# Ledger of designs, part 8: VHH binders against q989t9

Target 1, 279 residues: q989t9
Amino acid sequence: TTRILGVVQLDQRRLTDDLAVLAKSNFSSEYSDFACGRWEFCMLRNQSGKQEEQRVVVHETPALATPLGQSLPYLNELLDNHFDRDSIRYARIIRISENACIIPHRDYLELEGKFIRVHLVLDTNEKCSNTEENNIFHMGRGEIWFLDASLPHSAGCFSPTPRLHLVVDIEGTRSLEEVAINVEQPSARNATVDTRKEWTDETLESVLGFSEIISEANYREIVAILAKLHFFHKVHCVDMYGWLKEICRRRGEPALIEKANSLERFYLIDRAAGEVMTY
Key: E = the ipSAE of ESMFold2; O = the ipSAE of OpenDDE; V2 = 0.75 times the mean of E and O plus 0.25 times the DockQ between their complexes.

## First folded at step 1 (VHH)

Design q11 (framework vhh_6qgx_2; at its last look DockQ between E and O 0.14; V2 from the best seeds 0.00; counts 0 for: pae E 15.9 > 2, off the site)
Fold by ESMFold2-Fast, scan of step 1:
Structure q11 (fold): chain B 279 residues (1-279), chain A 120 residues (1-120)
Amino acid sequence: as target 1 above (279 residues)
Amino acid sequence: QVQLVESGGGLVQAGGSLRLSCAASGFTFDYYAMAWFRRAPGKEREFVAAISSRGGSTFYTDSVKGRFTISRDHAKNTVSLQMNSLRPEDTAVYYCAKDSYWGTRLYEYWGQGTRVTVSA
């Protein structure tokens, strides 16, 4: 299950220098079909060490630093100090900009296996959240988390300051106890109270009212609105797919209904290697 | 400064065997995965086999799977490639390579190679 694995003390000066390099770097358009707003990434380590390799595939060799990765000395030191480099398969920076999120989804559906996916939080703020099923939580700066990416999940940033995570994909056969090294134990803290609004029948009917205006021209925008609601209301992150299907059913356009079913399949049920969702 | 020195190449008849060795120095051997590559005359460098830093995982290109075995000796800082059932198409210069994350060019962490010639 998703859980904190440990805490590292970040060197503010050296981190700031690497983050300045990242701010001027080109982020990948790969996996933009998962983005609701500006969710984007760049590869620091991958199978080939070539910057043009941007898709995640199952492979069995230690990841190699890309040219961008080689230009980030502090992030390389964090990777080498806190993870077994033989076990790293990918390392990426994921940036979520203001009012953006990744669409609720399950990972590894297109793969012949899975990874242990770990997040090291580099830069964040109080308006950044992760979600998993019915739950919402905050990952704090310097924390290392195992993310059970096989479960439905999302992440969002609702502040002017972007959220930046170092995301490491590790060989899937590893024990979670072996994954993070040279880390401090997380300090005990009170459970985070879920302050999201209760979901009401009135709210649901308002959402389903999109049936009056939904069309090919505004479909992606409406999907993005629906994807963000679970950050502010006590609902399951995948409830948006049920709402979308009901909206399209009420509209009665066969093409829109088929599209809603295709999105649910792609993000939650199955997808082929290299498949891209267009909508 | 990383040094990789290959040895064990030579002339062998088809169906024969050779054992290649790579002596490594200038880095902490136990922390890095090691690999063998080869370059046939007039062709690009091709991956042959790799072994993880702890020796728990090995990987082979399909054309050598079942015939070649990669191994490492942590006490001697060596990587070996046992080549059995050699074929004329295995003729190449074989290179030992070290995994790298801070280098910009892999050739800086590669040996000079050892030549293997398999006669028909």
Scores: ipSAE 0.000, ipTM 0.100, lowest interface PAE 21.8, mean pLDDT 85
Fold by OpenDDE, look of step 2:
Structure q11 (fold): chain B 279 residues (1-279), chain A 120 residues (1-120)
Amino acid sequence: as target 1 above (279 residues)
Amino acid sequence: QVQLVESGGGLVQAGGSLRLSCAASGFTFDYYAMAWFRRAPGKEREFVAAISSRGGSTFYTDSVKGRFTISRDHAKNTVSLQMNSLRPEDTAVYYCAKDSYWGTRLYEYWGQGTRVTVSA
């Protein structure tokens, strides 16, 4: 299950320097089909070491630093100090901007295998959240998390300051106890209080009211709205797909219904290698 | 490990009532919708009823609307199916299922089932 693996004491000065470089760097548009708003990433280490390699695939070789990765001495040091280099398959910066999130999804569906996905939190605030199924939690700065990416999950930032995580994909056969090294043990944390609003039948009917206006022209916007609701309401992160299907069903337009089904399939059930979702 | 254990089946006369129960364990009960399915002799398994994770939403196959009621008890981690005005065509093995994703109709972790026989 998703859990903290350890804590790193980040050097603020050195981190700031690297973050400044990232701020002016180009982020990849790959996986933009997962983005609701400005959700971006840049590759620091990958299979080939080439910056052009943006897609994640299962492979057996230690990751190589990209040109961007090489230009970030502190982040590179963090990777070297806190992870087994031979176990790393990918390292990326994930940046979530204001009012953006990743659509609720499961990872690895397009791959013939899985990784151990780990987050090192570089920059965040209290208005950033992660969700797993019907659970909401916050990853704190300097914390290293294992994320059970096989479960439906999402992440969002609802503050003016973007959230930045170093996301490391580790070879999938490794023990979680060995993934993070040279880290401090996490201190006892207070249980995250779920402050989300109660979901009611009235709320549901309000959401389903989108059936009156949904069209091809606003489909993506409506999906984005639905994808964000579970950050503020006590619902399972996958509920958005049920809502969307019902909204489309009520609208009575076959093309919209099919799109809803395809989205659900793509994000939660099955993806082909290299498949991209457009809607 | 996810476990679903059905109970409450039996022989009943047409027009009678039964209450089925399913005990769930091995997962966070409150996170998932639950459903009942049934398989009649010589037929494929079919959807009967489902209830949302919090119990606020329910839906039924047309043939049981107005007669069957699905409910859940969060304190006991149970889902129930109250069956009234039973008909011979309701004869089947009834299965409890866990919804993988609410709204997707993808159910898993079927129990062994409980047999319901309705005599004419």
Scores: ipSAE 0.006, ipTM 0.256, lowest interface PAE 12.2, mean pLDDT 90
Fold by ESMFold2, look of step 2:
Structure q11 (fold): chain B 279 residues (1-279), chain A 120 residues (1-120)
Amino acid sequence: as target 1 above (279 residues)
Amino acid sequence: QVQLVESGGGLVQAGGSLRLSCAASGFTFDYYAMAWFRRAPGKEREFVAAISSRGGSTFYTDSVKGRFTISRDHAKNTVSLQMNSLRPEDTAVYYCAKDSYWGTRLYEYWGQGTRVTVSA
């Protein structure tokens, strides 16, 4: 169950120094087929320690720092102090900014095993959200969260100020109580208020009206618009795929219909190792 | 293959209650909105009630609001319609329907129906 594992008190000055390095750093274009806008990442630790290794694959050895990871002394300290080094398989920074999200998806479809995925929240703001199925929630600064990435989910930042998470993939047979080390217990929270709008027939018909203009030339842009709606309306994060399929069915173009089905398969159902989605 | 099997219909006196059930199979139940429609003799099918994929939102035609309650059970893959304070105008064959696509409320998959008769 997606939940907080603990809270870390972040040294703001040291964090700011490392974030300044990251602001000047090259972020990977790998997994850009999942991005709706500026959703991007960089590898801090991986299987080989080589910066060019940018894909997550199942492997069984402690992750090695990349050159970028070696240049971030505070983030390295956070990784070493708050996780068992030998259990780390990948560590990445994920950055989202400028009204962007990752398309709703399930992780681990292309992996033979799976990891325990955790987020240490480095920098965030009130316009950043995670979604899982019908739910929306905010991961707060300094919190370490377990994310059940096998469920349909998304994350977005609807602010010019970016969201940065340190995302760590931990060996999958580890118990959750062993994952976050040297942490404070989370304080009790009031229930999150879901402020999203109710979904209406009028809104649905407006969305389906894209059938009049969808084409190969604007397909990706329309998909990106659909991917963001569940952050603002009380719908399931995967509902966008049904909307896209009906938009394309009403348009009546076989190639667009087939592409809609391919998107659903790729992001939600099944993908091969190394497969990428083309729009 | 999508299969929807309705049950629970029958004869009831005005003011009485019935509970309809629909067993769903052949698709991932949790991803789709579900609905009930009805058809009286000589009329076209009309919408009765719908429930969102996760059960968070329900919708009713005006003539049944306050009397009918739609619900779903994700463990059993069933959708139900509790019908209270039944009236003779509720007499119809009731059909369970599956949303064709997530959240679109475009219902292309239908059961065979269960008959509800409300006598005066």
Scores: ipSAE 0.000, ipTM 0.204, lowest interface PAE 15.9, mean pLDDT 86
ESMFold2 (binder alone), look of step 2: mean pLDDT 84; pTM 0.855

Design q2 (framework vhh_6qgx_2)
Fold by ESMFold2-Fast, scan of step 1:
Structure q2 (fold): chain B 279 residues (1-279), chain A 123 residues (1-123)
Amino acid sequence: as target 1 above (279 residues)
Amino acid sequence: QVQLVESGGGLVQAGGSLRLSCAASGFTFSRYAMAWFRRAPGKEREFVAAITYSGGSTFYTDSVKGRFTISRDHAKNTVSLQMNSLRPEDTAVYYCAAKYGSYWSPDTSYEYWGQGTRVTVSA
């Protein structure tokens, strides 16, 4: 179940130095098919240790630091202090900027197995949220979270100030209780109050009104609008796919209908290794 | 293993009401959108109503909107169709259907289907 595993105290000065290096680094264009706006990443550790290896695959060896990873001494210290080095398969920085999100999706569909995916929050703000199914929550700076990425989920930052997470993929057979080490116990948390707006028939009708204008030229923009609504309304994160399909059905263009079906399949049902969605 | 079992069908007079229920088992109900379809004598199967797995959105075909209400109960793993102001034209076999994800579709691409329950509305 998606949950906080522990808390670490971040050394702000040393973190600031590493973040300055990252700000000048090249972020990957891989997985841009999942991005609604500027969601991007860079590899700190991967299977080969080569900076050009940017895709996640199942492998059974301890991850090796990339040249970028080797240039980030504090982030390396965080990785080595709080995770078992031999169990790490990937470590990445994921940056979400400028009112962006990742499209609602399920992970691991193209893999023959799965990882334990853990987030260590480096930099965030009150406009950053994660979603999972019907739920919305905030991950705080210094928190380490297990994210059950096999479930439908999304993440967004609705602020010009970026959100930066250190995301670690760990050998999938490990016990969740063993994954984070040398961490402080999370404090008992008050129940998160969902302050999103109630979904109404009027809101739905407004959304379905995109059927009057949707075309090949604005398709990606409309999908991005739909993908963001669940951060602000009490709906399931994948409801956007039902709305998109109904919008396209009403528009009556076979190519747009087929595209909507392809997006649903790719993000939620199945995809092949190395497959990339274009739309 | 996966089962959708409909109940609540029967004979009713025009203007009357019926409540159909569909009990789901063998899959994670909370992750599936649920729908009702019907097949009238001599016709193709047609969409009636759908509900997302969150229960946050419902959809109806024009001929039943305002008369039928779809709902779901996650604790009981059931989806229900409350049918009011029934008309002879509503006579059909009603089918419960399930599809992964909280989205819905009016097409017949649903993954799981029940056996159907017969509804007869007399003039």
Scores: ipSAE 0.011, ipTM 0.331, lowest interface PAE 9.3, mean pLDDT 87

Design q3 (framework vhh_6qgx_2)
Fold by ESMFold2-Fast, scan of step 1:
Structure q3 (fold): chain B 279 residues (1-279), chain A 123 residues (1-123)
Amino acid sequence: as target 1 above (279 residues)
Amino acid sequence: QVQLVESGGGLVQAGGSLRLSCAASGRTFSTYYMAWFRRAPGKEREFVAAISSSGGYTFYTDSVKGRFTISRDHAKNTVSLQMNSLRPEDTAVYYCAAGTYWRGLTESDYDYWGQGTRVTVSA
């Protein structure tokens, strides 16, 4: 179950130094088909330790630091202090820039196994949110969260300041209770209040009005708009796929209808290893 | 091509539970919205519940909210309707339907239909 595993106290001076290195670094173009706006990542540890290895695969060996990873002493210290080094399979920075999100999706569909995926929040603000099914919540700086990435989910940043998370993929057979070490107990806090707007038939018809203008030329942009709506309205994060299919059905172009079906399949149901979505 | 076969109907006392299943076959089952409709004796067919192709979104008619739960299992290619706290007015033939329309609240929104399974709730 998605939950806080613990809290760490971040050394802001040392973190600032590593974040400055990251700001000048090249972020990966892999998985850009999942991006709505500038959602991007870079590998700090992977199977080979080579910077060009950017795809996630199931493997059973301790992750090796990439050249970028080797240049980030404080982030390495956080990894080694708070996680069992031999159980780490990947460690990466995920950066979400202003008004961007990752498209709602399920992870591990292309894999023959899964990881325990953990987020350590490095930099964030009140306009950054994670979503899972019908739920929306905020991860705070210094918090370590288990995120059940097999469930439909998304994450977004709607602030001029980017959101940066250290995302760690840990061997899937580990116990969740033992994954984070040397952490403080999270403070008791009230359940997140969902302040999103109610979804109405009038809102739905406004959205379905995209059927009048949707084409190959604006498809990616319309999909990105639809992907962001669940951060501001009380809907399931995957409802965008139903809206997209109805928009395309009303437009009446068979190619656009098939593309909508392909997107739903790819992000939520099934995809092959190395498969990429084009649109 | 999609084919739908319902099972699980039968007799049950008021307050009891029953689980209906719909087995679907076809190359594109996983991309269909699935629904349950019912027709009571002497009445028109009415919407009961629907589930999105991903299984992440569900829709219920007001009279069954909190009592019925629709779910799907992609590995088994099945859609189920768990019916709890059954009432005599739930007596009907229940039909499984498949379609691509996002708001599947009427018969015309669905392209494929099963033959139905009978549910009788005695008072």
Scores: ipSAE 0.000, ipTM 0.184, lowest interface PAE 14.3, mean pLDDT 85

Design q4 (framework vhh_6qgx_2)
Fold by ESMFold2-Fast, scan of step 1:
Structure q4 (fold): chain B 279 residues (1-279), chain A 122 residues (1-122)
Amino acid sequence: as target 1 above (279 residues)
Amino acid sequence: QVQLVESGGGLVQAGGSLRLSCAASGFTFSYYAMAWFRRAPGKEREFVAAISRSGGSTFYTDSVKGRFTISRDHAKNTVSLQMNSLRPEDTAVYYCATSPYYRYESAGYDYWGQGTRVTVSA
């Protein structure tokens, strides 16, 4: 299950230097079909070590640093100090900018296997959250988390200051308890109080009211609105797909209904290697 | 109404092969992920393999990776498990299960077959 694995002390000065390099770097257009707003990444290590390799596939060899990865001395030191180099399959920076999130989804559906996916939090703020099923939680700076990415999940940033995580994909057969090395035990945490609003019949009626205006021309915008609601209301992150289907059913246009079914399939149920969702 | 029926189990010597089959009926097969679980005497059900709705993605427990292959046939509403290089430790009752999403936890599956027995002698 998703959980904190440990804590590292970040060198603020050296991290700031690497973050300045990243701020001027080109971020990948791959997986933009998962983005609601500016969710983007860049590869620091991948199978080939070539910067143009941007898709994640299952492979059996230690990851190689890309040219960008080679230019980030402190992030390389963090990778080498806290993870077994031979077990790393990918390392990338994921940046979420103001009012953006990744659409609720499950990972690994297009792969012939999966990874142990670990997040090391580099930069964050109080308006950044991760969600998983019915839960919302905050990953703190310097924390290393295992993310059970096979479960429905999302992440968002609702602050002008972006969220930056170092995301490491590790060989899926490794022991989870040994994945992070040279880490400190996390301080005991009180259970996070879920401060989201209760979901009401009034809110549901407002959401389903999109049935009066939904069309091909505003579909992507409406999906993005629906995808963000679970960060602010106590609902399951995938409830948006049920709402979308009901909105389209009420609208009564077969093409819109089929599109809603296709989105649910792609993000939660099944997708082929290299498949891209366009809507 | 949903039914899953396994077949193909039997007795085989270590190093041998078996092919298990699961025939599905009573639901829209192409809308569901399919999985194989097994239960050895005195143990709980454990995950063996799963295949996505389209058949484009497959998942295996580490102990069977490279030895077992899961596949599905939408025309026949069947899922199959080709088991090669069998070991005595593979001795178990094998169950077919279905869910809208693949899962490693048996509790996530609502529909199960009756099981087919596989015995691997040393």
Scores: ipSAE 0.000, ipTM 0.119, lowest interface PAE 17.7, mean pLDDT 86

Design q5 (framework vhh_6qgx_2)
Fold by ESMFold2-Fast, scan of step 1:
Formats: C-alpha cells, structure tokens, sequence
Structure q5 (fold): chain B 279 residues (1-279), chain A 121 residues (1-121)
C-alpha cells in the first residue's frame, strides 16, 4: 500500500541551487493529456540518457542521466545516496502549479509490467495533497513515499507556490522494503483528519447542471473542474467520471457521451502503448 | 596508469558470433560496475550491457537480450561480451566503461578506446 518509506534531511542551499537550474529548463509536453492545469515534468534519468526521450516504457537497464540530470549535482547525490542506482528506471521532476492537478487515473495500464514508484518531496506546502480512492493525504518535505500507482489516484496544488517532487521509477521486482536506503525512520503520526466538505444532493445537482452548457468548446475545461472537486469534497477520486457521463447523458449529444466513456476507459481501465487521449 | 583495452572486434557475417573482451590494467575493479556501449556511424553512443558488483547482476538493452551475454572474470580483471546471432544493425564501435556507482551519469570513471564490429548482410 501507499506509505512513507523514510525521511531524508534536505540541504536547502544546495537544493535551491538545483531548483534554480530547473526553473530555467523546459518541461515536457508528454502526458499533457493527464494534466488539469499546469502539471508537468522533466526527465533527469531515462533509458537512453537523451533529453528528447520523454515517454515511460518498460525496460530492464539502469537509467542514464540526461543532460539536464547531469547539471543537477545535489539531486544526483540524493538519487545515489537513497536509491539503488542499478534499479532506477526513470527519475524525473514533477511540478504542479497553482490550482492544477493530474486527472484521477491508474498508472501502468499501457505497460507489460509496472514499476515501484517512489516520491521524494522537494518542495511543498499545506495546500498540496495526494488522493487515493476515498482518501486524501499530505506528503511532507523530505519524505520518501511509495505510491501504489496501480490504484486510482491524483495529486494537486492549490497554493501560489508550486509543488515539486522527485519521482523515481524503480524495477518492479525489487523488494519494496529495500528501495529506499540511508533514510531516517518516519515519526509516527495520527491519521490525517479529512476536513473536506460533505457531498450533498445540492452539490451533485449543481455539478450536473453543467449539462446545460457542456460542448466541444468547453469540454476539457469542465473535465478539469470535475477532476478538482474531490480535493474539496468527501468523494472517491473517480466519481468525476460518473458525473461526467451523467452530464453528457442529460445533454443528449452522442459524441459527448462517447467521449466521456473514452476518458473513463483511457484513465481507469485500459490503454495501449503510446496511446494519447485527445479532447 | 589505469587503462581499459578492448579486443575481439572484426568483420563477421550476419548470424555469426564474436566475443569482445575488455582488459583492465593499473588497478582492480571489484567494486565497479562494468559496461559495454556502442556507437554506430551517424548515431550517438548507446548502452548495450552491464554487469554490477552487487551479486554479478546483468542488464541488457532490449535489442540484444537473448543474443548477447556479459560476464566478468575477477581473477583476470576482465569483462567480456559474447555476441551471438549478430545482425547488420549491430555494426558499431564497441566501448568498455567502468563506474564505481554504476550507470546513471555519462561521465564515467574509465573508458576504453573502442573496438570495431562490422556485420555484413
């Protein structure tokens, strides 16, 4: 299950130097079909070590540093100190900007296998959250988390300051208990109290009222609104797909209904290697 | 005076076999990952295979899996690449490399000068 694997002490000065390099870097347009707002990444290590190779595929070789990755000495030291280098398949920075999230989804559907996906939190704040099924939680700075990315999940940032995670994909056959090394044990903490609003019939009807205005021209924007609601209301992260289908059913346009079904399939059920969702 | 020297390259027909060897001199590499890279004309250097200090674990790029085998001989301080079922696409200069912490950076501790492999149709 998704859980903290350990904690590392971050050198803020050295981290700030690497983050300044990243701020001048181009972030990838790959997987933009998963983005609701500015969710983006850049590749630090991948199969070939080439900056232009942005897609994740199953491969069995130790990841090679990209030119960008080579320019980040502190992030490389974090990778080398806390992970088994020969087991890393990808390392990337994921940045979530204000009022953005990744659409609720399951990972690895297009792959013939899966990775152990680990997050090292570099920069965050109290308005950044991860979600998994019915649950919402916060990952703290310096924490290393295993993310069970085969389950429906999302992540969002609702702060003026972006959220930055170092995300490491590790060989899927490794022991989870051994993937993070030279880490401190996390302090026991009480379960996060879910302070989200209760979901009401009035809220549901307000959401379904999008049926009066939904069209091809605003479809992606409405999907993005729906994707964010579970961060603020006690609902399952995938409930948005049910709402979207009902909105489209009430609107009565076959093309919009078919698109809603295609989104649910693509993000939650199955997708082919290299397949991209278009809006 | 630390040196990696490759040998065993040459011309071979498609479907044939070659064994490349990399001899290390000047020090032992028991704590080092050893790897083979190649560079075809007009292309960038690409990873082929590696063998790691941790239990002798081996790694291969997809295009050579099942055809190439990397091995090391600690007593002779050598790493070898057995290449079977060679294809014209395997034509390249092959390089031996050593890095204390394995693969993850393109700046390696030690590199050989390369050995040429030509596979004719």
Amino acid sequence: as target 1 above (279 residues)
Amino acid sequence: QVQLVESGGGLVQAGGSLRLSCAASGRTFSDYAMAWFRRAPGKEREFVAAIYWSGGRTFYTDSVKGRFTISRDHAKNTVSLQMNSLRPEDTAVYYCAAHKYGLGYTEYDYWGQGTRVTVSA
Scores: ipSAE 0.000, ipTM 0.164, lowest interface PAE 20.9, mean pLDDT 85

Design q6 (framework vhh_6qgx_2)
Fold by ESMFold2-Fast, scan of step 1:
Structure q6 (fold): chain B 279 residues (1-279), chain A 124 residues (1-124)
Amino acid sequence: as target 1 above (279 residues)
Amino acid sequence: QVQLVESGGGLVQAGGSLRLSCAASGSTFSSYWMAWFRRAPGKEREFVAAISSKGGTTFYTDSVKGRFTISRDHAKNTVSLQMNSLRPEDTAVYYCAAYRSGYYPLSEAEFDYWGQGTRVTVSA
């Protein structure tokens, strides 16, 4: 299940230097079909060590540093000090910018296996959250988390300052107790309280009102609005798919209903290797 | 234990009207979505109409929009389905169901309680 594995002390001066390099770097357009707003990443280590390798696939060799990865000495030191180098399959920076999130989804559906996906939090703020099923939580700076990415989940940033995580995909047969090394025990004080608003009939009625205007031309925008609501209301992260289907059913357009069903299948149920969702 | 009991079914000629009622016993459903489903001869159960816990939001399947009206009485813990301009294709067993949530459920499988059904037959 998703949990904190440990805490590391970050050297702010050295981290700032690496973050300045990242700020000038080009982030990947891969997986943009999962993005609601500016959710993006760049590869620091992958199977080939080539910067153009941006898609995640199952492979059995130690990850190699990309040219960008080679230019980030402090992030390399964090990777080498806190993870077994031979077990790393990918390392990337994921950046979530203002008012963006990743659409609620399950990972690994298109893969012949899965990874142990770990987040080391580099930069964050109180308006950044992760969600998993009915739960919302905050990952704090310097924390290392196992993310059970096979469960429905999302992440968002609702601050002018972006959220930056170092995300490490580790060989899937490793024990969770073996994946993070040289870490400190998490603080009990890091417990968060769910302060989201209760879901109301008024809120639901407002959301379903999109049925009056939804079309192919605004579909992506409406989906992005729906995807963000669970960060602010006590609902399951996948409830958006039920709302979308009802919105489309009320609109009465078979093509829109079919699209809503296709989104639910792609993000939550199954997808083929290399498959891309288009709106 | 909670039970839902449907009533008001019967035989009616095409163009006629019927009012179905569902009474809940055992607990208060002030926090529940209430819905009507139907199962026509030779078909699977399908959604007909739903009403939110406060009564402010209603959903209808397209084939009944403008003809059927769902309503609820919180004091009596009942939900009703007013069926007007009935057609032969409305012939089915109608089921009342309850679901505890503020949103529309993804599937009928998410409804917590179901009634036994009341039969509606519409002659050509």
Scores: ipSAE 0.000, ipTM 0.219, lowest interface PAE 13.6, mean pLDDT 85

Design q7 (framework vhh_6qgx_2)
Fold by ESMFold2-Fast, scan of step 1:
Structure q7 (fold): chain B 279 residues (1-279), chain A 123 residues (1-123)
Amino acid sequence: as target 1 above (279 residues)
Amino acid sequence: QVQLVESGGGLVQAGGSLRLSCAASGFTFSKYAMAWFRRAPGKEREFVAAISYEGGSTFYTDSVKGRFTISRDHAKNTVSLQMNSLRPEDTAVYYCAARWSGSYYRTGDYDYWGQGTRVTVSA
């Protein structure tokens, strides 16, 4: 299950220096089909060490630093000090900008094997949240979390200041108790305070009212609106797919109905290696 | 020492019901998604139903939606499949499986498998 593994004390000066380099760096357009707004990443370590390798695949060798990764001495030091270098398969910076989220989804559906996906929180604020199924929680700066990415999940940032996480994929045979090293024990802080509004029949009918206006021209925008609702209402993160299907059913356009079904399949159920969702 | 033990199979008339159960031991049950697969005579193993490790999400193949219900009990380390309105086409050996990561639909992503329990639906 998703849980905190430990805490590290971040050197703010050295981190600030690396973050300044990242601010001038190119972020990847891979996996943009998962983005609602500006959710983006850059690769610090991958299988080849080449900056152009941007997709995650199963491989069995220690990850190699990309040119970008080599230019980030403090982030490299964090990776080497807190994870077994030989067990790292990928390391990325994921940035979520104001009013953006990743669409609710499951990871690894296209893969032939498993990773342990871990987040080290570099920069965040109280308006940044992670979600998993019916739950919402906050990951704090310096915390290392195991993210059970095979479950439906999302993450969003609703502040002017972006959220930055160092995300590490570790070989899947490792024990969670062995993954994070040289870490402090987690504090007694409750990360799961849920102050979201109750979901009502009135709210549901308002959402389903998009059936009056949905078209090819506004489909992506409406999907993005639906994807964000679970950050503000006590609903399951995947309920948006049921709402979208009902909106399209009421609109009665076969192409829109098929699109809604294809989104649910791609993000939650099954996708092929290299498959990209377009809509 | 990992075991998944199925029970509840048998012979039933079309339109009848059966409840399959799977008892898990030797691993941390609460960390694994659970699924049921089936193999009909002369066919390959196919996905039937799955439930997330928290139990909050369920998935079904189209042919069983509305007829079958998957559930789990963390206190008893069991997963169950309630099968209603059974059809001759549901005749198969049913397998319980546990998955840590990957696709719910892909047999290769399941880490542990039971030996199966036979379900025969007569016309």
Scores: ipSAE 0.000, ipTM 0.178, lowest interface PAE 16.9, mean pLDDT 87

